# VHH binders against q9ybd5, part 27

Target 1, 159 residues: q9ybd5
Amino acid sequence: MEGEGLLVRKIRSGVVIDHIPPGRAFTMLKALGLLPPRGYRWRIAVVINAESSKLGRKDILKIEGYKPRQRDLEVLGIIAPGATFNVIEDYKVVEKVKLKLPEESQGVLRCPNPTCITRKEREKAVSKMVLVSQDPPAYRCVYCGTTVMGDEIHDLISP
Below, E stands for the ipSAE of ESMFold2; O stands for the ipSAE of OpenDDE; V2 stands for 0.75 times the mean of E and O plus 0.25 times the DockQ between their complexes.

## First folded at step 10 (VHH; framework vhh_brivekimig_d4)

Design m5 (at its last look DockQ between E and O 0.83; V2 from the best seeds 0.00; counts 0 for: pae E 2.1 > 2)
Fold by ESMFold2, look of step 10:
Structure m5 (fold): chain B 159 residues (1-159), chain A 119 residues (1-119)
Amino acid sequence: as target 1 above (159 residues)
Amino acid sequence: EVQLVESGGGVVQPGGSLRLSCAASGFIFSEYAMSWVRQAPGKGPEWVSSIYSSGGRTLYYDSVKGRFTISRDNSKNTLYLQMNSLRPEDTALYYCAKDFYSWEHFSRSSQGTLVTVSS
């Protein structure tokens, strides 16, 4: 009988993100605020450049005990649209979501233009970025028109 | 945890050039956009330039556009600012910041590097 062991042990509860384009797992951890030393409060497994029948190569991220929030799904969808987000409870997948680019982002993506009114605390304007292209991904600031595309969008996720 | 060490400042005459460096540690440098900021005596901080994490795109304050060039070397965890055609109004303490955004809170932990443009 043929079979393969798991690359990483199953987690009892938390989140597993699969089918991540290779090279983005650490970007996801950064955006969630889970890099060390803060990340040491979590049991985190990262698989880099694993084989994938769907993608050729992929990253996998497992975060034990993590309870996802609404902002987190938006953040992860921006970084790895098309990846599979799995919520695990009692070693079973209880929710499975295909991540996607949000149509708009309010407060998660910040405009990179330092002269934008949303960058001036006195002005009290909250950043709003609107999806203007799926492929390649691109977002445009509704206030100053600055447009950012591709992997550079990840730089707009401010801690 | 984050450490940024600026260097390359000095005294130069108007029209001169300087190249500033910012050595970064304590974070994954290639994951972050970076910025240069300056503070002249008696003034608040002023954004100078920013560069995306990939190094592919750059932004400049209007008065330095065409004279200053921001760049980065992700293999050396180092950010640079090439400053040409320096003017007396460029005199300031220069420092680098992580992200497009972190300098906005008017705080920094680094010492910066002093640039003085005078005869």
Scores: ipSAE 0.447, ipTM 0.754, lowest interface PAE 2.1, mean pLDDT 85
Fold by OpenDDE, look of step 10:
Structure m5 (fold): chain B 159 residues (1-159), chain A 119 residues (1-119)
Amino acid sequence: as target 1 above (159 residues)
Amino acid sequence: EVQLVESGGGVVQPGGSLRLSCAASGFIFSEYAMSWVRQAPGKGPEWVSSIYSSGGRTLYYDSVKGRFTISRDNSKNTLYLQMNSLRPEDTALYYCAKDFYSWEHFSRSSQGTLVTVSS
């Protein structure tokens, strides 16, 4: 973690997401279910539009006391491939993961097609989207073939 | 608290037009897809249209395709539904909903806006 441009102190325990493309911090909080009022359960620092040697500008998220779910890395990878996910314990990085687009997403990305079998409540079909493009990001539903591209993918993330 | 306030409903003759508005507050509007849902008398809720957060892509129920247009102004936290060539079967209470996945279970924060199409 780079110290330049940080406006907040180190956290004792939780997660730090660095090198977030500018403007996607709140998208991440939404996806993680941490927007207000639910977010008040944790101490959250949002740094928006910080200077970055790599990106020019970046966002940073610090969530103190947050325990990551298994799906979090997938969700965050969808939102910000290339960002760095850090697990913090006792003020130290104990795990560092570079986020990436998942090749396949099951149960996380929903199909936007209302007529898709995965959108039918009576059906037990779980959403399954496959990565069909890296840049720009694109996913396709394996059931109905509907494709979503770019930032629209973020709207497909189930809570 | 999430608040969605619909307006623009009224009584029109078949073939007429209406423009609905939804004023949103209590959440970051630009971060969410939005939807219009309607409920006709004696019927269950029916999805009408959805728009992605960026406003770049729209989805429509088959029966309203070509007649209805969903749009949004993120700077005003407002969702719109332009309804043209209205039909009697479009008569319903229209609701604005956050997201386009959970509209069926969305807790409505308003009474909706009534659209009546009759000769």
Scores: ipSAE 0.456, ipTM 0.763, lowest interface PAE 1.4, mean pLDDT 90
ESMFold2 (binder alone), look of step 10: mean pLDDT 83; pTM 0.851

Design m6 (at its last look DockQ between E and O 0.90; V2 from the best seeds 0.00; counts 0 for: pae E 3.1 > 2)
Fold by OpenDDE, look of step 10:
Order: sequence, then C-alpha cells, then structure tokens
Structure m6 (fold): chain B 159 residues (1-159), chain A 119 residues (1-119)
Amino acid sequence: as target 1 above (159 residues)
Amino acid sequence: EVQLVESGGGVVQPGGSLRLSCAASGFIFSEYAMSWVRQAPGKGPEWVSSIYSSGGRTYYADSVKGRFTISRDNSKNTLYLQMNSLRPEDTALYYCAKDFYSWEHFSRSSQGTLVTVSS
C-alpha cells in the first residue's frame, strides 16, 4: 500500500493520491487550495519522482486530516487522469477511486477568454467546459468555443 | 504573504518603448498564470495581457495586440511586459495579478508602476 518503502510514513487519516505524473503534485495542491498559506492547516507530504513500476516515476501526495470536498475528484481527475485517490482511516484505505477526466466541468474550469460571457461579472454565467479530447486532454468552452489543451488546462482551475 | 512589486514605468513619448517587470513572492510562481492590468485616471481596471504558467500561450487585449508582449521567467519569479509603439491612451498605472481571473475583483494590493505617454 501507499507509504510502504517510501520516504514518508503512513498517515492515520486523510487522503493519499498515488500514481501522480511527475511534476503535478504541486499542481494538485494548488487545485485543492492547499498551497501556502492555506495548506498550513494540514500536514502535507509531497513525494516527487518516486520509483513507479507503472509510470517509471511518479509523485505522491499525502494530506493528513484532510476531508475531501465534492469538487476534489473532478479537479484532481483533470490534473492527473489515471491517478489513484485514496481515503485513509485508521491507517487503512477505506475508499479508492481512479481519477478520470470529467466529460463536463461546470464552475470548476474557467474560460481563459476575458471576453467570454462567463468572465463578465454582471452576467453571472457559470463556466462550462466540455471534454473534446482525452489524449491530449482538451476542453472547450460551450459559450465562446475557446479550447485549451494539455497542461494549460491546469491553469484554469481555481482553488 | 503574496507580494507583487511592479517596476519599469516612466515617461515616454508616443512611439516609445518601456519594459515592465513584476517581482512575485509568497507563492509558487510557476504554478500560476499571470496577468497585467492597467488603470487609467478616472477609469476602471482594464485587462491587458495574460500568460499561462508555462509561458507557452499568451492573451492580449485588442488595444495592445501587436504592440505589447507578455513573458515570464519562472526561475526568477518575474513577469514582464514589453510595451512598444506606446500611445497616449496607454497612460495608466500598470499592475500585475495572479492567475487569469483575480483582477476581476481588483483591489490595489500593490503600488503599481506608472506609465505616462506624452509628447
């Protein structure tokens, strides 16, 4: 299980995200709103470039005491489809979810186009992006048609 | 604490050039898109340009397209704005902002840097 043979110990309770593509652990922390200063509320371990039989190298994120939010699986799926989200209680995995790209993202991915209706405060239109490609990942705004691909999508996620 | 410090402003004649810098601290700079916004006297804030965290793609307001270039150096935690062919209407306080969106709720968290274009 996650933590065995790794640089950091197992956590008693919280979240462990495994099989993160190298370099995306901090992106995930950003997406979860856990980069400093917000992250100081929890005990966070970041393992980068860990050895992985599946990926060659991987990142691992452990957040002790963290309670998952409803949007967490969506944003993490956007960042690292195929990674494993584990809920930990009493040093045991009590829930395991394989992260995936959402087909549609509402209110999570913002349109990067400043002229988009969703970027107009007075309109109060909620952002809506649809998956148009899985490899590479790509989302398109249903309002203005702006398309974003690859790692750039990560910049559209707000904590 | 997030800090953004703009510099490079000054007085230039129409057609002149300036290069603005924004020194960022208090957050992981390389994880955030960045933007330039400006505020002319008596006007609200206006979006100028944005750049993705990787620096691979950029956006510009129509008013500055072809004249301004946004760039960044993640190793230096610095955002840049090269301004060429400056016009009087470019006169404003220029601010840098974190991500694509934060400027929408613009509050002066920094001093900005003044750009004055005048003959």
Scores: ipSAE 0.579, ipTM 0.814, lowest interface PAE 1.0, mean pLDDT 91
Fold by ESMFold2, look of step 10:
Structure m6 (fold): chain B 159 residues (1-159), chain A 119 residues (1-119)
Amino acid sequence: as target 1 above (159 residues)
Amino acid sequence: EVQLVESGGGVVQPGGSLRLSCAASGFIFSEYAMSWVRQAPGKGPEWVSSIYSSGGRTYYADSVKGRFTISRDNSKNTLYLQMNSLRPEDTALYYCAKDFYSWEHFSRSSQGTLVTVSS
C-alpha cells in the first residue's frame, strides 16, 4: 500500500475527480445520476474536506468502472470549475481534463422560470443559458432573461 | 426508492389557513430543489411553487403569490407549504415533487393531501 497521503486505494479503471471545491462532491454525484439507488451499481469513494495545497481544502471522487459521457464534462464543469478530471486505465492516468464553466449550455441547464417558452412542450425551443459572469458564476436564459448565480446554478441541471 | 408523503390537508372555510408538509426519504433531500403541484378534479396538474435546494429563492404561480409560502427544513427532510387566505379555487389534491422539472411529466405515485375550501 502507498499509505501516507492516500485515504482510499487506487482504482484500476474509471474516473478520479480531484481538486473539487469542498462541499460539492455529492452535488457532482447527483448531477451525474450516481446517487443511490443507481449509485449502488458503481464502487464510489468520496473524500470530503481533504487537505489541498492548491485550495486549502478539497473533495475527491473516485468512481470505479465508470465511462463518462460527453455531456458529463459540461455538467461537471458547471459544478466544479477548476477541478481535475482523470480517466484511469490499468491504475494509470490516461487522460486529464481541467474542468471549466462552459460559455453556453444548451439543454443541460434548464431555465427555472416556469413561464419561459422553453418550458412549454409545444414550443420546441431548447433551453439555452449563457455565461454572464465567471466569479461568481452566473448564467442568463436567452429567451426570458432569467439570471441565476452561485449555488442556484446546480439545481438547474436537467436529469 | 424515492418516497414523498404529503400531509396537512383538510376542509377549511374561505379565508382560512392550512400548512402542508411533505416528508422525503430515499434521496439526499438537501441536494434537490422541490416543488408543490396541485390537481383539481377534472383538471391537469398545475404548478404551485418551487424552492431551491438551499432554500435561498422561491417561485410562485401568480394565482397564489402573496398567500402561499413554500419553505423547507433540510435537517428534517421536510418541505412545507403555508397556505393563507384560502379560496374555493385552491381546492385540489396537493403533491410535492423532486426538483423544478419532474412535475412536467407528472406520473402520480403518491396519494397527495386533499385541500377542500368550501363554505
Scores: ipSAE 0.331, ipTM 0.685, lowest interface PAE 3.1, mean pLDDT 84
ESMFold2 (binder alone), look of step 10: mean pLDDT 83; pTM 0.846

Design m7 (at its last look DockQ between E and O 0.75; V2 from the best seeds 0.00; counts 0 for: pae E 2.4 > 2)
Fold by ESMFold2, look of step 10:
Structure m7 (fold): chain B 159 residues (1-159), chain A 119 residues (1-119)
Amino acid sequence: as target 1 above (159 residues)
Amino acid sequence: EVQLVESGGGVVQPGGSLRLSCAASGFWFSEYAMSWVRQAPGKGPEWVSSIYSSGGRTLYADSVKGRFTISRDNSKNTLYLQMNSLRPEDTALYYCAKDFYSYEHFSRSSQGTLVTVSS
């Protein structure tokens, strides 16, 4: 009885993200715009620090009824490259994607430099950040050259 | 309900110091970068400082660099601004904001705390 693990109900439709490096599940919910209170529009299961043969430990997200958006793969790939994104319909995986760092980001990663032209009131320049390192992850703004790396990149994602 | 409550403002002479606090509730504070913004009477908002969610890197407006220090305590959901060597031009209503500041898209979500620097 001491060995009883956590049980999470299967979802009929929505998204399951598996093999998330431990500690990143809530960052992913933030990036999707699904942290409470807004997240209460959805049935969400979060598994923290589960066993993983691939990673040793992992987080898992299940979001019932969620219809994935095109930008979701980019956003989640920035946070958890290597995680598995599953689209579920009728209790079956109908699409499976390995998340990866995008080579470039337009309008998703914001430049943190307050004087960048992408931050100025009268200039409607869309942010563009390009990947300059995989490990550690790093992106550079094409307009002002500001570079951000590691977990700081996650703060730059526009929800 | 998301709430940001500023405190620590007051009247101080030039060259003095104040420490502002921003108490956050109703959201995952540790998942967000945070900013301080100020607004002098009759003027638009001015970005002052930002800090990444981890507290590992900080950004400052040129006008306050070297005098102000932003910090955060994620265990207490609190953002701070230590203001040293205060000048009359620092007089403003100070408020905190979730995320990095954008002049174009800024909306104040709190009452702020008033700082007055005068002889």
Scores: ipSAE 0.405, ipTM 0.717, lowest interface PAE 2.4, mean pLDDT 85
Fold by OpenDDE, look of step 10:
Structure m7 (fold): chain B 159 residues (1-159), chain A 119 residues (1-119)
Amino acid sequence: as target 1 above (159 residues)
Amino acid sequence: EVQLVESGGGVVQPGGSLRLSCAASGFWFSEYAMSWVRQAPGKGPEWVSSIYSSGGRTLYADSVKGRFTISRDNSKNTLYLQMNSLRPEDTALYYCAKDFYSYEHFSRSSQGTLVTVSS
């Protein structure tokens, strides 16, 4: 399981995200709001380019003491569909979720179109994006119709 | 603390060129999209251009398309704006910004760099 045979030890409690596509661990940390300096609140281990029978190479993210937020599964699913989200208590996996692309994202993905109504603060319109493709991942703004694809989506995740 | 320091502004004649730079610090630059915004005297802020974190995709306002080029060097934590074929209407204080801001309510986090296009 997570941590076995890896460079870092198991965590007692927190979150382990496994089977992350290579290069996306830091993107995940950003999405979770845990890049430095914010991340210094927790003990974080990042393993990059670990061997993976499933993916060839993978990243692993361990956040000791971290309590998942409701939006975490959504944003992590956007970044790494197919990765495994594990909640750890007393060195055991107590919850396991396979991450997936959400069919609809509200208030999480920003529209990149600066003229979109959702980009106008005075309008107080909340961003709403709908999944239009899984491979490659693509979302479309329900307001202006702007479509974003691939890794570009990651930059649109609101903090 | 997030710091953005713009430079490269100056006075140029119409048709001239300038290259702006933005030195970023205090955050993981390579993980964020970046933008240029400008504000002319007496006017509100106007979005100019954005570049995604990877640098692979760029966006431009219609008013600057074909004339301006946004780029970045993640190894140097620096954002650039190459401005060609400058026009008097490009005269403004130019700011760099982290991510995609709501530009109508842009809050100045830096001093900006002044670009003046005049004959």
Scores: ipSAE 0.573, ipTM 0.810, lowest interface PAE 0.9, mean pLDDT 89
ESMFold2 (binder alone), look of step 10: mean pLDDT 85; pTM 0.865

Design m8 (at its last look DockQ between E and O 0.82; V2 from the best seeds 0.51)
Fold by ESMFold2, look of step 10:
Formats: structure tokens, sequence, C-alpha cells
Structure m8 (fold): chain B 159 residues (1-159), chain A 119 residues (1-119)
């Protein structure tokens, strides 16, 4: 039994997301489109409730072989602002980004109101959600004024 | 993905009540907002109500406000629609859908439950 070794092996290439507030790792997998069964195509490690000097407790997500999309930083920043997004190549971090709440979103956050002008097929208006509070996080639709805050914002991530 | 099975439909007189259920087979139900949608004969799908995944905040079509109540029990992976004061125009096939958006773009993935309001 190795007490000082890694519980989850290092990945050769892919993505590691560290300093995730506890309880959000699976929400991140959902947002990346990697919940089972689709996620079965990937070698994924999820560490729940690990010790963190920064947060007290944290989740960690490792996705081997995943090539990050440009939208991933926005999507994951909405779910876990302050978490660390690491791109791994040859067992080394080649890019490190602190995730943050985007000031505005088009195409990632959609207005949840089905009667909003942006949800009507005959109208050409694109959803635009703007950040109106950092703590608690809150976004408002610029067209109908629908405001969503806290963890409910995660439901607005467009499929 | 989640599989959805609706139940609780039937034939009821105007003014009556029904409670619909939507059972989800997957463990991820609590990660999704959910919607009720209905389709009357010869019409396209019509959004009825939605509920957020964690907060319990709800949205209703104007045609059902005050009469219908959406709810969920994440521990049982079940979505509900309490329908009161039913009217003949509520007659439709009712089905549940994942999230606020996917019912607009995709073929219905479940069979739904038929509600008939007639005298």
Amino acid sequence: as target 1 above (159 residues)
Amino acid sequence: EVQLVESGGGVVQPGGSLRLSCAASGSWFSEYAMSWVRQAPGKGPEWVSSIYSSGGRTLYADSVKGRFTISRDNSKNTLYLQMNSLRPEDTALYYCAKDFYSWEKFSRSSQGTLVTVSS
C-alpha cells in the first residue's frame, strides 16, 4: 500500500482541472458533453473531496487525451470560477488558465425563458446573457430581463 | 443518456385534475433542468412548464399559470406535473424533456402520456 504515491496516475496528455469547488466535477463533465455513456470513450479520473490548502476541500478532474475546445474555458469558468485549467502534453503542463466568470455570453448561456424573443424561431435575435453579480454569480438576459443566479446558471449552458 | 417514462394520463371531465409523473432511469437527473411539453392532435409541440435542476424555480406558459404546478424529487429521479382545473384545450400527449432547450430541436424520445379532457 503506497501512502505517499498518487491515488490517480498522471496523464500523458489531455486536461487536468484542479481547485474545483467540492461537488462540481460531474457538472463539469456534463458541460463538456462527457457524462456516461458518451464519457465512456475517454479515460477520466474524478477525485471528490480531496484536501486543498487553497479551498479546504476540492474536486479534481483528469481527462486523458482530451483536446480542449475554445469554448471550454468559458463553459467551465461558469461552473467553477477560480479553478485551474491545465493542458497537459508529455506529462507536463503546457498551458495553465485560471477559470473566471465571463462578463457576457452568447452561444454558451441561453435564456431559459421559452417566450423570450431569442427563443422564437421567426426572430433572429441571439441570446445574450450578461454578468450582473460576481458573488453570488448572476446573469441577466438582455432581452427579457430574466435573471438567474448561483448554481442555477449551470442549467443555462446550451447543449 | 437519461431515459424518460411518463405516466398518469387519462380521461377526465372539464374541471378535473390529474398528476403526471416522469421517471428518469439515469443517475444524472439532478444535473438537468426539466420541461413538460404537450402536443395536441394536428399541432406542433407546445412548451408547458420548466423547472431548474437545483433551485426549484419554475416557469409556466401563460395558458397554464395558476392551474398547473411543476415539481421534482431528485432523490427519486422523478418530475411531476399537477394539473388542476383542466379544460378541453388541455387535451394532448404530454411528455417530459431534458433541459430548457432540447425539446425544440429533437424528435420526442419518449412515448408520453395522453391526457383527454372531455365530457
Scores: ipSAE 0.474, ipTM 0.756, lowest interface PAE 2.0, mean pLDDT 84
Fold by OpenDDE, look of step 10:
Structure m8 (fold): chain B 159 residues (1-159), chain A 119 residues (1-119)
Amino acid sequence: as target 1 above (159 residues)
Amino acid sequence: EVQLVESGGGVVQPGGSLRLSCAASGSWFSEYAMSWVRQAPGKGPEWVSSIYSSGGRTLYADSVKGRFTISRDNSKNTLYLQMNSLRPEDTALYYCAKDFYSWEKFSRSSQGTLVTVSS
């Protein structure tokens, strides 16, 4: 990546998430399960509060050697809709995805209500949350109706 | 590894108050919701309360609602539980847990703190 505001070198292979709203890089690391000690498996660069022509300020996340999982785009879309997810190979962007809020999240966002059927281990019900608002973002549990709004949604993501 | 250390337990009479603390080790604390759970002798773990990462929203079990208050200080990596109007049925070993869900598997990563309410 050669974008404005880069403070770290290019990575040979891995992922680069650009145009992250300020302060959400660590949230992303949490969601991806890359906070310490797990994160020590990869080389991670976190740039916070970098200058951005588009956003004013932004975060950047570089994870060298990281292979994205299928659920990663959904998770990151929840955290930072509008951010750009880049797959890097041989110092080149080989895939670029604009992150977005999923209309429905199954198995990713968990219901915070401990009495919800999805929180009962015996029931083996998979969490299912539906997007009910874009701005601010809000999701509602299809089982118990519990609604979570704003940045609190991020707390529902498990690595 | 997640390390949590609970403290503040003790023996109190019915109607008394206690304040529990949970000290977390590591830089992860501010990024996660936290929960209090308790386990009475001969019973399974029971969810008590949860607080979102920002500390702006809280959840309580019906059994403690109006009597207990969960709070956190992210600058100190500490979770709190203010317990008022304690009842004998509140007697239990109290644990703190990361996020809303981790306590369900009841991996005792900590020793807990004992709260005994008796006349």
Scores: ipSAE 0.335, ipTM 0.693, lowest interface PAE 1.6, mean pLDDT 89
ESMFold2 (binder alone), look of step 10: mean pLDDT 79; pTM 0.810

## First folded at step 11 (VHH; framework vhh_brivekimig_d4)

Design n1 (at its last look DockQ between E and O 0.69; V2 from the best seeds 0.00; counts 0 for: pae E 2.1 > 2)
Fold by OpenDDE, look of step 11:
Structure n1 (fold): chain B 159 residues (1-159), chain A 119 residues (1-119)
Amino acid sequence: as target 1 above (159 residues)
Amino acid sequence: EVQLVESGGGVVQPGGSLRLSCAASGFWFSEYAMSWVRQAPGKGPEWVSSIYSSGGRTLYADSVKGRFTISRDNSKNTLYLQMNSLRPEDTALYYCAKDFYSWEKHDYSSQGTLVTVSS
């Protein structure tokens, strides 16, 4: 991890997400359910618009004490494909994952079409969307065909 | 605490127009899609319209397409619904809701604003 130019200290344990495209750190917090007031359960550092040799500018997210859920990598991959997800223990990176767009999202991305079968409470259909484009990213609902692309996909992330 | 306060309702004649507003607070408004829903007397909630967080895309129920326009001002944390060519069947209590889905759980934080269309 980059140490030069950082505005915040290292965390003992938790997660560090690096190389976030500028402006998406708070989107990530939202997706993880960590926006205020829920976020006050953890110690969170948000670095926005930091210098990056790779991206020019980047965001960084540090969440001390946070234990990642299984869905987190998928959610974060949707928001910031190419970013780096780091698990920290005792001030060391013990796991590093390059985030990526999932080929298929089940239960995470919900169809924005209220007439979709997956939006019917009495129905047992679970949302299922498939990646149909990488750049820009686009997902299509397998049930009704609704397609969402770009940053709008972030609005589909279920809480 | 999430707060949504609807306003702009009233009594109008068929063919009339109203503009509803929803003042949002207690959450990061610009990070969420928003929706309008309505509930007529004796009926369940009906989805009316949604708008993505950026405001770049909008969705409408077939019953209001071409007549209603949803918009938002993220700088003011406000959601709008321009209603034109109103019909008696548009009579309802109108609610704004956070994201695309929350209204399905009847998670309303306000009393809504009443729209009455009558001759």
Scores: ipSAE 0.811, ipTM 0.897, lowest interface PAE 0.5, mean pLDDT 92
Fold by ESMFold2, look of step 11:
Structure n1 (fold): chain B 159 residues (1-159), chain A 119 residues (1-119)
Amino acid sequence: as target 1 above (159 residues)
Amino acid sequence: EVQLVESGGGVVQPGGSLRLSCAASGFWFSEYAMSWVRQAPGKGPEWVSSIYSSGGRTLYADSVKGRFTISRDNSKNTLYLQMNSLRPEDTALYYCAKDFYSWEKHDYSSQGTLVTVSS
């Protein structure tokens, strides 16, 4: 449950990602490269299956000292659209962003079709996946028309 | 740490069938899409088929559509390739690969399983 008081302390600076659909917190950490051993640089708290007035249940991530790049925000929006991204400075929320599905992705979501022109290194075309539905989430490759929807979109995040 | 062990290859007549298996360990198999790749003598790797992590969606190279079926059993950490109506040009060393993209680097972590189609 969220709000049990003694389990997780406030962070002085970094980010808190709240209202994560339950079950997605570790997917986010994996996709951001924040799992050990690479994640040992960061102090991370993960709350799984907390109570949420908004969602019924949620995951929460607290990452001390973390300052995401724009690519990282795209990844977060793909995995947990609707989640709340909070920037923390001096124990206070100084900025709040609602994560959303990006309208387009260039390079983060790669077309899964291996015969697509974007998968052929000599063609020099970068993957461009465009959002074609919010609910369910769906992306379409602009070059070959391959469309992927739902949680399978997470398989398209290239390492 | 990632281990992929292919099996099920062999010698078969044209028109025959084989079922390949790929036993996976060292990673959370159910969280990844998987691919089959083949390499014929003297050629570079050729993508054959891929399957999403859920098992709900599959992709095939045009050369194998209608003849090959990729599947997975996430409870057994095993990927399969059912190969029917085999042709001499299907002769190759077959490998499995993690995700849709890793096979492109030509850096395989497994020995593969040899399929020979010969009369």
Scores: ipSAE 0.416, ipTM 0.722, lowest interface PAE 2.1, mean pLDDT 84
ESMFold2 (binder alone), look of step 11: mean pLDDT 81; pTM 0.832

Design n2 (at its last look DockQ between E and O 0.91; V2 from the best seeds 0.00; counts 0 for: pae E 2.2 > 2)
Fold by ESMFold2, look of step 11:
Structure n2 (fold): chain B 159 residues (1-159), chain A 119 residues (1-119)
Amino acid sequence: as target 1 above (159 residues)
Amino acid sequence: EVQLVESGGGVVQPGGSLRLSCAASGFWFSEYAMSWVRQAPGKGPEWVSSIYSSGGRTLYADSVKGRFTISRDNSKNTLYLQMNSLRPEDTALYYCAKDFYSWEKTDYSSQGTLVTVSS
């Protein structure tokens, strides 16, 4: 039986996110809407600060039974570009995606400027943020020009 | 359950100062931006200030810029609002809210902390 040498047992179905830059696992759970107490609906394993040949150190997320949403790749690409997103079915990886910063975000990154037209309830305008720098990551609102960079971008994600 | 408990309000003369606190529990405070919102009697909610989860950047409504300072202590799960040079138009019930966005849909008939600026 597998298990005694592994940090966490292999999951039958769900999502495994590997090569997460260290310190971002909980930010990713927040972005997926899976921080406790809501996250208690799923079986979640978090490995913090594991050794990684690719990164030196990494975080790992295993979320058993989770059905990935279409927006998950965009959301997680904003937080951990370069991480590996694996969809698991019957103990096998059936889809594997390298996460990337999206060139633009519609509705996922919301403008933090409370006077932006996208924040006015009567307008029903959907936020649109465009990538203006890869390193450090930076996004700019197309409506009001507000620019957010680095880890602060993570606060703009709406689950 | 997410809980936010405001305190530090009171009655103060124009030009005076108050420091509001918001004690947070039931969620991962350090992972969220936070906001202060106020509501005068008979008025809708008005955004006052927001702060990023790291505490590095802050935003202010024009009406309070230069007079109010938002801050946070992630080790104590506490959000603060230092209010200086208070004016009668600052009189309101003050609430804290999780993230940049949720205050827009919050019913502020619950708890808050009352600030009254009167001569």
Scores: ipSAE 0.446, ipTM 0.745, lowest interface PAE 2.2, mean pLDDT 85
Fold by OpenDDE, look of step 11:
Structure n2 (fold): chain B 159 residues (1-159), chain A 119 residues (1-119)
Amino acid sequence: as target 1 above (159 residues)
Amino acid sequence: EVQLVESGGGVVQPGGSLRLSCAASGFWFSEYAMSWVRQAPGKGPEWVSSIYSSGGRTLYADSVKGRFTISRDNSKNTLYLQMNSLRPEDTALYYCAKDFYSWEKTDYSSQGTLVTVSS
């Protein structure tokens, strides 16, 4: 699966995220709730600035023993569209998904506008953001119209 | 453990200026948006300002727009709030908060920093 020059060994079971744009591995860990101290529940390998024929440089994230949630693919797709999400069992890839920007994000991306109806707990309105641009990525709140672009979108990811 | 320590509060006359600081530790500061909130005596918490993790974009409450400036130094894990043209209604305990949202549910265990604007 991976070429020579890797700094870390293969994992028996868990997830491997490959072809991550440089600098976004830790953003992914944050989004998954795996930054310290929570991350100490798993064995995590972070490879940064690995050689990539496709990207020049890439990050790699390996999380041994991690069981992905349904929302993980959406979250990771927001952070790194085009990256590859691999589920590993017995040292083999049993599932492979190319991550992508979701057209609509409900409950994952929260509106940064504190006056938005979705930020009012009493209203019980669920955040809803729609993709309005692919490159650079941009999402717009369907309620208040607030638009967030680029890497700033990552700050909107709910825990 | 996440720690946020606010400082820089004090007593100033109307029209005066203060600069608040928030020293952050226990988390990856540069990966999070940050916010300032305040709580006046007898009132609930009020959002004041937020800044994205990169520092490239800022948000302000209407009540402080044009007077307050939020900034951050990721190399120092520090959040700032420059407050100019202070008014009596700005009197409050000021708190630093992680991300855009956490302040809404936060047990304000932090002491905050007191800003008093009075003639």
Scores: ipSAE 0.789, ipTM 0.886, lowest interface PAE 0.6, mean pLDDT 92
ESMFold2 (binder alone), look of step 11: mean pLDDT 81; pTM 0.824

